# VHH binders against q9vm92r272to629, part 7

Target 1, 358 residues: q9vm92r272to629
Amino acid sequence: LEERMAFIEDYQQTQARSLLLYVREHQPAELISENGTIFSTTLDFALGKVKKMVRHAEHYSLDDARIKPPTPAEIVENQTFMVQSTDVLKSNAKFKVSEKVMAEYARLAGLYLDQIESLRPDYRWDGSRNLWILKPGYQSRGIGIVIRSSLDDILQWTSNNQNKKYIVQKYIERPLLIYRTKFDIRQYMLLTITDTKVSIWTYRDCYLRFSSQEFTMDDLRESIHLTNNSVQKRYKNKTNRDSRLPKNNMWSLDQFKNYLRIMGAPDGSWSKTYNGFKQNLVAVVMASLDETELLQNAFELYGCDFMLDEHYNPILIEINSTPDLSPSTEITARICPMVLKDCIRVVVDLPKNPTAAT

## First folded at step 1 (VHH)

Design c16 (framework vhh_4orz_3)
Fold by ESMFold2-Fast, scan of step 1:
Structure c16 (fold): chain B 358 residues (1-358), chain A 127 residues (1-127)
Amino acid sequence: as target 1 above (358 residues)
Amino acid sequence: EVQLVESGGGLVQAGGSLRLFCAASGFTFSSYAMAWLRQAPGKRREWVALISSGGSTDYADSVKDRFTISRDNAKNTVSLQMNSLKPEDTAIYFCAAEGTPYSQDFYLWSEDKYDYWGQGTQVTVSS
């Protein structure tokens, strides 16, 4: 129940930010009409919602955050906002305000979005579509994953599929693209537990996995949006896809570094990305340790999936505790055996460390 | 009593060279991997170079082919030869000792990776 209420609040906050993003991204004249059906109260509601989020982030810690049940009046206000904002975002409904008034709302939208994004950097990855990805908790290989935009559809889907323990996450609408095509990066992580010490290792090498066709938000098909090889190998690469992309849908790290050089990425972009992998993975491991019983002299290999934003910051998508190590391409045939070999080296070398002796 | 003491830092012109030294005491130096890390103002510490107990070396991409790490087990010292210095190399450089043996392809990213740390030495590269 609490999770349901938390999700509904997150969805509504995302809708408010989505509307403000949309207003910021369009010229005032494009947003208005003399026959407009959307009034300034819709923008006032969105600004108020984001202003509340800024106050919460500035003045209250996560430990103090509590969801208060909405009053009947607040429920009606939220429902009205959802209907009106959805008409703008999905049906291109116009505001019935002057261009001068709309320009002022656009200015305020930019101000409040800048404020919340400085406090919540992850919000920079969101677009204006309020999209969510639904993943079954116990399925692998991308099977059963769906993308939904409607609150009612999401709640209905999770209620109808309770037996599959679905995980609901915001869809990353503004990922970095290579030649207009979506990709993710497979990064291996080794977790070792020796004596009283927990150690996190990231593998030096990694690889990119590409979608079989060009990225578009107008079509939510898995062949566009799910980059894992088990999904993508079911699809032929489309003829409109850039010919510089590999036919096997993978790039080595060296190929990616070469791409960064050719495209004129800032010096140190890869180093920034790799350091970000470390930061994200350490945070996740540390957050999970309180719930995990520590086993002495244990190790576990994880396959971690990242996307990048336009500034080469990594976005952690998923951690797989049973990563596929099969030679699906020449790249995986090279990397996966090396990862396994080096896992053995780390595990064998740890017991021989002089500091591990009693 | 474990100590790592850095020396050799200072001010140098862009394109110049510096050699940093780290003197270790209080532990079995020859059994430890030794590393250099740096921290520029307002930034996180970043790893620069590593030398294993067996003498194998590794470098961050930003310093590769410009910096050389070496060790002298008889004197319990590790050194970092820095050539073709850039203003971007300006940082406090730290010597660190790693008790967990270095794996050639896995980097331990835990904040407790290094058992011992020096106090750091300032390197300033003017343009």
Scores: ipSAE 0.014, ipTM 0.329, lowest interface PAE 7.1, mean pLDDT 80

Design c2 (framework vhh_4orz_3)
Fold by ESMFold2-Fast, scan of step 1:
Structure c2 (fold): chain B 358 residues (1-358), chain A 124 residues (1-124)
Amino acid sequence: as target 1 above (358 residues)
Amino acid sequence: EVQLVESGGGLVQAGGSLRLFCAASGFTFSDYAMAWLRQAPGKRREWVALITSGGSTDYADSVKDRFTISRDNAKNTVSLQMNSLKPEDTAIYFCARVEGYDFWSGYEDYMDVWGQGTQVTVSS
């Protein structure tokens, strides 16, 4: 229930940012019409919502940070805003304001978006479509994953699938693309827990997985948007796909490094990306471990999936505790056996429990 | 008997080049990642370069674009080509067999076989 309320708040905040992004990205003349059905109050609402987000992000007060139930007046205002903003974003509805007034709203939209994006850099991954990805359980391997834009559809889908744990996440609308094609990076991580410490091993090799089709936001099909190998195996590569991409839909790390060189990426871009993987994984592991588990002698291998933003910052997509180690391509035929060998070496090199030796 | 033997060190003027070699014996060389580390006088050992069993390479920022690590599995040899040498590169260089990776401990703690080292001295 509380989770439902938090999600609805996130969805509404994302809608406000989506409207302002849309306004910022279009010329004022394109947004208005004499026959327009959308009024300036819709823009005022979105600006107010984002301004509140800016104030919240600037202050980390415990009592001010909590989500409160909306008042009846706020419920009506939110419902009106959702209807009006959806008409703009999905049906190309026009504002009934002058071009001069719209230009001022576009200026304010840019100002407020710059402020929130400076405080929340992750918001730069968002577009204007308010898309969400619905994942069944953990480690679904692409099976049952759907993309939805409608709040009612999301809530209905979650309700109809209530007997399983589900994850609802904002869809990354602006990932880095290679030759107009979406990719993710498979990064292996080993956790070892001894009597005295937790060690996180980030494997130094990785590989990229490509979508079978060119990226487009006009079509939400899984063959375009889900780079999971288990999903992509079901699809043939599209004929309009760039011929420089591999037929097996994978690149080695060396091929990616060569791509960065050819495209003129700044020196240290890969080092930045790899260090970002380590930082993201450390943060997730530390958030998930409890004190009792830290005192056990244990190890576990994870497959971690990342996308990159336009600045080569990693975006963690999912962690799989039962990663597929099958040799599906020449790249996985090389990497997966090496990962397994290196796991055994790490486990053997850990200090043995002295009481087990006696 | 597992063994690593370095060679190729010496004295060189700043801006010069040296190539280090490491001969491995007593194990299946092609199954292991190999690394070069160095220790300057009065400093801790630091990692310099790594090559995986598949040939992927990685370098410390201080040597990037100047050093190149390579391997020859037929000869059980790993090499380090050092170009544009600086006085700051003066150190004993060690070849090591890499057992695994540890984000917290670095490479040194999980290297299970080390060579005796070879001295590199770069004069101004």
Scores: ipSAE 0.000, ipTM 0.197, lowest interface PAE 12.3, mean pLDDT 78

Design c3 (framework vhh_4orz_3)
Fold by ESMFold2-Fast, scan of step 1:
Structure c3 (fold): chain B 358 residues (1-358), chain A 125 residues (1-125)
Amino acid sequence: as target 1 above (358 residues)
Amino acid sequence: EVQLVESGGGLVQAGGSLRLFCAASGFTFSSYAMAWLRQAPGKRREWVALIYSGGSTDYADSVKDRFTISRDNAKNTVSLQMNSLKPEDTAIYFCAADLSGEYTYWDTQSEYEYWGQGTQVTVSS
């Protein structure tokens, strides 16, 4: 119940931000229209909602963290906003205002979006589609994952599939693309645990996995949006895909570094990305140290999946406790045996090295 | 017994410079990568700089172009030159040895015991 209410609030806040992003980019205005037009009160509502989010982010307190049941009046206001904003975002409806008035709304939208994004940098990954990804609770290597945009569809899906315990996450609509194609980065992590000590290890080599066709938001098919090798190996690469991308849909780290060089990325972009991986993974591990099953293991290998934003900041997508180590390409045939061999070296070295043994 | 002893900390004004030193003993210094980490009050420990046994270096984005890590294998020391210091650089700085970097491709962010008391750096403005 509490989880459901928290999600509904997140969805509605995302809708307000989505509308303001769309308004900033497209300035949809029409005083005389044969299609439906939306009154400016919808924009006022969205601006108010984002302004409230800015206030909460700036002045976070215990009270602000709590989800309160909406009043009947608030329910009606939210329902009206959802209907009208959806007409704009999905049905190409325009606002019944002059171009001058719309330009002012676009300016205010930009101002408020800049303010919330400075406080919540992760919001820069969002577009105007309000898309969500639904994953089965037990990791299944991409099987059973769906993408939905409708609140009612999402709520109905989770209700119909309660036994599978779906996880609902905001879909990253603005990831960094390479040659117009979606990718993720497989980063390995090793945990070693003694009775009172935890060590977190990150592997200095990694690889990229590409989608089999060009990225587009017009089509939500898994061949475009799910970069898992288990999903992608079922599909042939599309003819309109950039020919510079590999036929096996993987790049080594060296190939990625070369791409960064030729694209003129700032010096140290990879170092920034890798250090971001380490920071993200340390945060996740520290948050989970109280879990009983984790503390029962002497060591455990994880496969971590990241995307990047336009500034080469990592976005953690998921952590797999049973990572795929099969030699599916020439790249995995090289890296996976090295990872396993290096795990043995760390485990053997721990009891023989005074520093590592501590 | 591995021992790392930090020194060189102190109080400095914003825009100033400071050089930290770490004296290492109890292991084959030249064979291991050496790192500097820092921790400000109420914040998590942050990696700052790393120097591999061969002399190549890596830096956190927040300190790149301002800090320089170096090593002297003959004296078993690693140092951190800090330029253009900011109030945000105020922290206790720790020296660490990375045993994984020479044997494997695994980097450690180990929570094994602190590498001494560290050295306090305070940047005023």
Scores: ipSAE 0.211, ipTM 0.579, lowest interface PAE 2.3, mean pLDDT 78

Design c4 (framework vhh_4orz_3)
Fold by ESMFold2-Fast, scan of step 1:
Structure c4 (fold): chain B 358 residues (1-358), chain A 126 residues (1-126)
Amino acid sequence: as target 1 above (358 residues)
Amino acid sequence: EVQLVESGGGLVQAGGSLRLFCAASGFTFSSYAMAWLRQAPGKRREWVALITSGGSTDYADSVKDRFTISRDNAKNTVSLQMNSLKPEDTAIYFCAAPTDEYGSYWPLEESEYDYWGQGTQVTVSS
C-alpha cells in the first residue's frame, strides 16, 4: 500500500521536525537531566531526517529513492526514534547530555528548521505535537472529523473505518488567532470549463467563522478546533470568550479589515491575503488538471476554507464542491445571493459584453 | 454602451463639503463594484474610494475619515460625500467600474477599470 507507506514516512518526518521545534523552543537547561533517559542519538536522527528533506527539496531528483520500503535496520532505528522522541514530546523526558551539548543541538535544530521552512513554507504552521486531522471522504461537512496524534491510532482508525474512506491531513497547530479564538475564512471560487480552457474566478468578498471557545492545545474538543458552522451551531459561546467576538460566530470582510486596522497590521495585508487565496487555488486546480475531464460550457461553484498564519499568509484547509448557500446569519444572507448573482454575471453577462478574443 | 455620468462638482472653501453623484447605465449596475478616482493637473489618476456590489467600502488613506461612498441600486447611482475638504483635494473626480474577474472588489490601479465617466471638477480654495 503505497499510500500507507507515504503517510508513515510523512508522519516520521513530521515527528523529527516536531522534536527539533520542541528543542528550539525550550532553554537547554530545561531539556537535560543527570538522570535523563534520552541520548544525543535521538537528536542526531532527527537532524539527519530533516537534512535529507532539505536535500530532496533543493534537488527535485527523481533518481533519489522516494518512499522505498525501509531495511530491517532502518525499521529498528525508526522505532527507537519514535519511542524516544514521543517520550520527550508527550512525557517531558530529559536528555542525558551536558548543557553545552544541548545548546549546540538547539542551534543546529534552528538552522535546519530555517532551511526546510524556507523551502517548504507550509511547514512553519506546524507545532511540536504531530497532530493529524482525520476527515471522512465525500460530503463530510464536519461530521465524523477526529484529531489524533498517535501513528498506531491513526492507522487503526483508517483500517476500522475503511468504508468511510478517511482523508488524513496534518493539523495546523499554529494558526493566527483573533482575540485568542480560532477562525477560518470562507472564500468562494467559480471554475469555468470551455473546450480545454479552464478559468478560475474568486469572489472578492468573504466571511470569517469563529470557534465558540478560546483556542487551547490542551483540549482537542471539536468546539475549540473545528470552526465550520455545522459543528459550531451546536455549542453556546463560553462566557469567558472575548466580548468583541460576534454572538453568531461570523465576521464580514469589513469587520476583519477593521480588526486589521485596529491591530496596526501593515497596509496591504488584506490584498496580500486575497492574492494568496488566488495563488493557492490556481496551484490546486493546476495540480488536479491531469485527473479532471474537460467539459464544454460547464461551471462549478466551490466553497474554499482558509486559515491564516501570523503574517496573514493563507493556508488552504479544504475545497467543498457542494457549498452551503443557506442564510444562517445576516452575513450569509447578504453574501450567498450575491455570489450567485456574480456567477451569472461571469457565465452569462460578461461573455456577451466582450468578444471571445477579449 | 456603458455610460457613467458624474455631477455635483464645484467650487468650495477649505473645510467645506460637496456630494458627488454618478448615474450609471448600460450594464447590470447592482453586480459591479463602483469606484471614484481623481486626477489633479499634471498628475496621474489615483484611486479614492470603492464600494462593492454588497455595500462594503474602502478608502485611500488621504481621504479615509473625510469621504463616504454609498450606492443606490434602485436608481443605479453611486455617490461620494466629501467632508472637511482641503486644497489638496482639488482634482477632476471620475466615476469608474472595473471589468476584472468575478466580484471585482479591490481594483486599486487605473488599469483595472474599463468603464469611466467624463469627470467632474472639484476646486477647493485655500
Scores: ipSAE 0.000, ipTM 0.153, lowest interface PAE 18.7, mean pLDDT 78

Design c5 (framework vhh_4orz_3)
Fold by ESMFold2-Fast, scan of step 1:
Structure c5 (fold): chain B 358 residues (1-358), chain A 127 residues (1-127)
Amino acid sequence: as target 1 above (358 residues)
Amino acid sequence: EVQLVESGGGLVQAGGSLRLFCAASGFTFSSYAMAWLRQAPGKRREWVALISSGGDTDYADSVKDRFTISRDNAKNTVSLQMNSLKPEDTAIYFCAARESYTVYDEGSQYTYSFDYWGQGTQVTVSS
């Protein structure tokens, strides 16, 4: 399968970047041992892989090239790299090289990572654990979502659950945290398509949803990593959780703006974030405009989920075509009716397509 | 009859400049927001620049500080000044128009909406 091949390539590229990130983040002396089992060829492979990624990212016309099946020699090299790099990343295996040689590899790792991250800013959200989130293709509300780090486990899971049409996405390992807790932002978007116009509406108000537990990568439980309210309301907040976090696990936009002010975020951080939401959503819709042509006279409300990076740049996680509009908190009791009122206003302004309202 | 007619496209070398024009007719130009979008070969259509009926401007990150959108309500025209052109700017450029309104309360919406589209003008940037 072409899709399977593309994913395997993405996984292997992410493994190479993960190893270089790990090397960049540790002192050379911490990475080596006289009894080390990992040789420099593992680092040479990772550097070569990332260098090829830089080359492809620099050449726009090559970005969409089809992935060719690997040669038998490349399969063996990839297998060897995966085993060795996994030993480093998961078992703390040490390199059998001198400290001077390791320092040079750390320098090169930093150079190549800086190059690829400048061309692919989304790569700055990645950590060294090569984690992937697997979601059922149907509306799940957190049900059936799993996080996996092993290529074999991911492939086996998707094979065993073919009837659920799982979507595999890179897990964001370095999101912005608030008081050591993971959150996402629910942003509503209305798309209307008529015979004369395409309209993309972003609702000016939004809300944050918090995990009930403090964030940690050492424990992949849904209470830590899934911020959906239908998941989080099953769990009680830890007593040692920062008291500034809400008991109902939601913040209004005003509460978030106050947080930004208190934490000394640069002036205009929220405006930057909101403009990023708009630009990301417009880009997605405009990029897929021909695909939505079959949905002429469409009227569709989307719930869009974003995380933020450390610079308050938005990270689009999910676009849900059947958003939950139930009043689960005081915040949603206020916002959801307003979103519905806005939908009615837009439909009234588009009298040519009355059936689009159904 | 509503029409948007683009002009000013052509062939230019990397680092060069071009100015695109869009002549609008058949609607009350001054009450409409105007935008430029582009579609490169093998790529999807993307938004480039927008100017509101009040003159406020917004730009895609890929063109910010290189492109400038402006309007002349007396002549019913919107223009796009493109500087420091790159080969990746090669695309068909479309003029689009949107009658916009603003909601001033807490539930205000930000709207990207285009009522009318031009047929496009080709811009080719050689290396």
Scores: ipSAE 0.000, ipTM 0.150, lowest interface PAE 15.8, mean pLDDT 77

Design c6 (framework vhh_4orz_3)
Fold by ESMFold2-Fast, scan of step 1:
Structure c6 (fold): chain B 358 residues (1-358), chain A 127 residues (1-127)
Amino acid sequence: as target 1 above (358 residues)
Amino acid sequence: EVQLVESGGGLVQAGGSLRLFCAASGFTFSSYDMAWLRQAPGKRREWVALITSGGSTDYADSVKDRFTISRDNAKNTVSLQMNSLKPEDTAIYFCAKDYGSTIEYEGGYTQSPFDYWGQGTQVTVSS
């Protein structure tokens, strides 16, 4: 119940940010009409919602009010906001305010969005469509993953599929694209536990995986939006896809670095991205440590999937505890044996001579 | 087993240039990243330049735009072209085979381990 209420709150917060982002990205004259059906109260609601988010982010805490069921008045207010904001975002409904008033709302939207995005950098990856990705909680190799935008559809899907224990996550609507095509980056991580100490090892090399066709938000098919190999293996590359992309849908790190140089990325962009991978993975490991004593002499290899934003900041998508180490391409044939060699070195060799690795 | 043999060091005046060579044997050279490190008298070893198995390069800020690392997979050789040398570049330079992993400790410092190091070659830059 608490989880359902937390999700509904997240969905409503995302809707408010989506509306403000939409307002900021359009000229005031484009948003208004004398025959408009949307009133300033809808914008006031969205601004108030984001203002509360700023307060919570600054104090790093959630109030008890978020745990409690909403009052009847709050339910009505939320429902009214959802209907009105959805009409704007999906049906191009217009505001019935003057251009001057709309310009002031656009200014406030920019101010509040800048504030929350400075405290929550991950919000910069969101678009205005409020899309969510639903994944089966148990291993399914991409089978059963769906993308939904409607709160009612999401709640109905999860209730109709309770046996699969679906996980609901915000879909990243504004990832960096390469030649208009979606990709992710596979990064390996080894976790070791010794003498109550946890060590995180990242493999310096990685590889990119591409979708079989150009990215578009007008079509939510898995062949466009799910980059994992088990999904993409089922699809042929489309004729309209850029011919510079590889037939096997993988790039080495070196090919990616070359692309960054050709596209004029700042020097050190990859080093910044890799340091971001390490920071994200350390944070996840630290957050997952519970209050129990650490298990001695354990190690686990993880396959970590990242996307990038337009500034080359990493976005952690998934951590897979049973990564595929099969040689599916020339790239994986080279990388996977090296990762296994590193695991042996860390588990067997490092305990004998720590100074050899430091 | 793995052998790395450095050469090309010597005495040079400030503003001059030197080219270092590393001959590698005992492993599949083309499959591994190669690096140059240096150690000045009384100082700790520091990384200078890296070249990946695919040929991409990276450099320490102190040598950026002055040093160029390259490799010849047919000859199992990695080289370091050093231009505009400064007295602060005086050090023993080591060729290293890097297995590519990075070590991180809980709440601690990040390290980049190397699989094997050569004997080194001395570079002395006069003031």
Scores: ipSAE 0.000, ipTM 0.182, lowest interface PAE 12.9, mean pLDDT 77

Design c7 (framework vhh_4orz_3)
Fold by ESMFold2-Fast, scan of step 1:
Structure c7 (fold): chain B 358 residues (1-358), chain A 123 residues (1-123)
Amino acid sequence: as target 1 above (358 residues)
Amino acid sequence: EVQLVESGGGLVQAGGSLRLFCAASGFTFSRYAMAWLRQAPGKRREWVALITSGGSTDYADSVKDRFTISRDNAKNTVSLQMNSLKPEDTAIYFCAAQRYTSLWGPSKSYDYWGQGTQVTVSS
């Protein structure tokens, strides 16, 4: 029940940010009409919602940390906002305000979005469509993953599939693209626990996985949006896809470094990215250890999936506790056996102190 | 009551064409993805073609460039145009409806199924 309320709040906050992002990214004249059906109160609501998020993120709120149930009046306000904002975002409905008034709302939208995005950098990858990805918790190999934009559809899906214990996550709508194509980066992590000592190892090599088609938000098919090799190997690369991308849909780290050089990325961009991987993984592991008791004499290999922003900062999208180590390409045929060999060496042959990273 | 009724099956010579139809009733057709699956004697049921509620299409590799799926929301129908038919296309063809599609591929779990229509391709 509480999980349902928390998700509804996240969904509504994301809708408010989506509307403000849409307003920020369009010219005021494009957003208005003399016959417009949307009034400025919709924008006032969105700004108020984001302002509350900023206050909460800065820990300035005097309210309880717990999510409180909405009042009947708040339920009505939220529903009105959802209807009006959805008409703007999906049906191109226009605002009944002057161009000067709309320009002021665009300015305010920019200010509030800049503020929340500085506190929540992950929000920079959100587009204006409020898309969510639904992942089954116990199903193997990603079977049953769906993308949904409607709150009612998401709630209905989870209710119809309660036995599968779905995980609901915000879909990253604006990832960094290479030659207009979506990718993620597979980074291996070994976690070792001996007595009460914890060591975290990141493998020094990694690989990129590409979609078989150019990225577009107009089509939500898996061949465009899911970069896993087990998905992508079933699809042939489309003819309009950039020919510089590999036929096997993978790049080695060296190929990525070469791309960064060709594109004129700042010196040290890869070192920054890799250090970001390590910091993200250390933070996740340390947070997990605060919650749970340490397992003695254990090691676990994880496959960690990252996407990058426009500044090459990594965002962790998934940690897989049973990563596929089978050779699927020339790259994985080389890397996966080396990862396993190095893990055995680290755990058995080269015991190291807590918090060490490889 | 929900119903999916297939038609258009029959006997055809190799290299020929057939068009299958599926008439749907009892649900909000326009919100459902529609699919064709087939089962040949002694084989597992396999997915052939899918059309989403938004009109996006996808096909199994074995039928790509030969089969075309389409839908008519005003008439609550989905059709499968089958060209350049081969003896290995011989199967019972099923129409199926799915409210939510898996991004990992066409789901094996469909909400509604037709009874199937026989397609026989002779050499």
Scores: ipSAE 0.000, ipTM 0.112, lowest interface PAE 20.5, mean pLDDT 77

Design c8 (framework vhh_4orz_3)
Fold by ESMFold2-Fast, scan of step 1:
Structure c8 (fold): chain B 358 residues (1-358), chain A 123 residues (1-123)
Amino acid sequence: as target 1 above (358 residues)
Amino acid sequence: EVQLVESGGGLVQAGGSLRLFCAASGFTFSSYAMAWLRQAPGKRREWVALIYSGGSTDYADSVKDRFTISRDNAKNTVSLQMNSLKPEDTAIYFCARYPLTSWYKGSDAFDIWGQGTQVTVSS
C-alpha cells in the first residue's frame, strides 16, 4: 500500500529529527568517544533527511503526489541509518568524531530543526524517542490502543490487526503535566451546513481527564499514557499519585482555571488555550472540507481531544465523530446533556427564531 | 421594538478609564447572554467581552483583567468598565445580543446589534 510506504518515510524522517534533537540537547563532549562506534555519516544522513523535509515544505507541489519506491541501495542506506541512530538513542552509543566536529553538527542540527519547526510547528512536541500511538478504527473508545517505538513492531501490529484498520500517529512526548500526571481536554465542536455556508461552533465548556498514575516515558503502560475514561476507569489510582488530583480522574473547566490561578499561570492563559482550540479546529475543518460533498442543512457533533504544551498552547490529538455522551462522573452528567440540548438550539431553535435586525 | 442603545463613549488619555452602558428593550433581557464587540479603523470587528444570562463572564485576551462586563437584569442594562486604556483600544464599541449562550461563533453568533459608540484613547 502507498500508505505503508508513506508511513515508513514518516518514521524515517522522525528518526532523523529525533537524532538531531538528541544531539542539540546534549553537550558535544557527552556524545563522543575515542572508541565510538557511530560515524559522522549517520549525522550527515539525518541532516540530509531534514534538509529534504525543509525543501518539500517550502515547495508545495500540487501535481506529483506519487511516492517513488526506494531503490535497493536506498533501502540499505536507510537500514544502516536506523541501526546506527537507534544505537545512539536507545543504547547510548558514542560518535567517533572530535569535540569540535560534534559541536559543528550540534549547531547544524539546531539550525535545521529551527527551520523545519518554523514550517511544521507540531514538530516542537516531539522528543527523541520516535514513539507512535496505534489506534483501532471505529471500534476505539480507548480499547486496543498501544504505543510502539519499533518500526517492525508497528508494521507487525497493523499487519496482525488488518480487520481493525489501525490508525498510526506520532505520540506527543512533551505534554504539559498537572502534578506530574498526564491529562487531556475534551472539547466539543458542532459543524453546521446551511446552503453553501459551513459554520463551526466551539462549545464554551470542557473537562479534563487524568491518567491514574504519574507520567513517565520509562514505562509505556496505558494507565500512564491513555487518558480516555474508558481506559482509566479500569485502573485504581496509584498510591504515589499526587493526592490533589481527583479520585474520579476528571476536572471541570472551573477546577482547571482555579489550578492556573494557584500555580501563577499568566493572566489570560485559559483564553489563549481556548482561542487556540478554535484556531486549530477551524484549520482542520477547512483543510478537510470537500465543497462537492457538502450536505445542505446538515450538522455533526464532534468530541475533540487536546493536550497542552508548557506554554498552554493546544495540541489536537483526535477528533471523534461518535463522542461518548453518557454520564460517567458528575462532570459528564452535567456537561453531556447540556451539549445535546444546545445542539438542538443551534439546529432547530435558531433557524426558527429570526432576528429583529431584519 | 427590539433594540440596543449604547452610551458612555468618548475621548480619554492612555491609562484612563471609561464605562460604557447598553440599554436593551423589546425582549426578555434576563434570558440572553450579552456581549461587547469593537471595530478599530481599518480592522475587522472583534469580540471583547461576554456575559451569560446566569452572570458568568468571558473576555478576549487583549482586554483580560482590564475590562469588566456586568449586567443589571432589573434595568435591562449591560455595562463595560474599561480600565488601563491603551491607544490600541481605540474603536467603535458595539453592544450585541448572543442567542447561543453555550457556543462561540465569531460575529455571526450575534443577532441584534446596537448602533455603536466611539472610544478614542490618545497616547
Scores: ipSAE 0.007, ipTM 0.302, lowest interface PAE 9.3, mean pLDDT 80

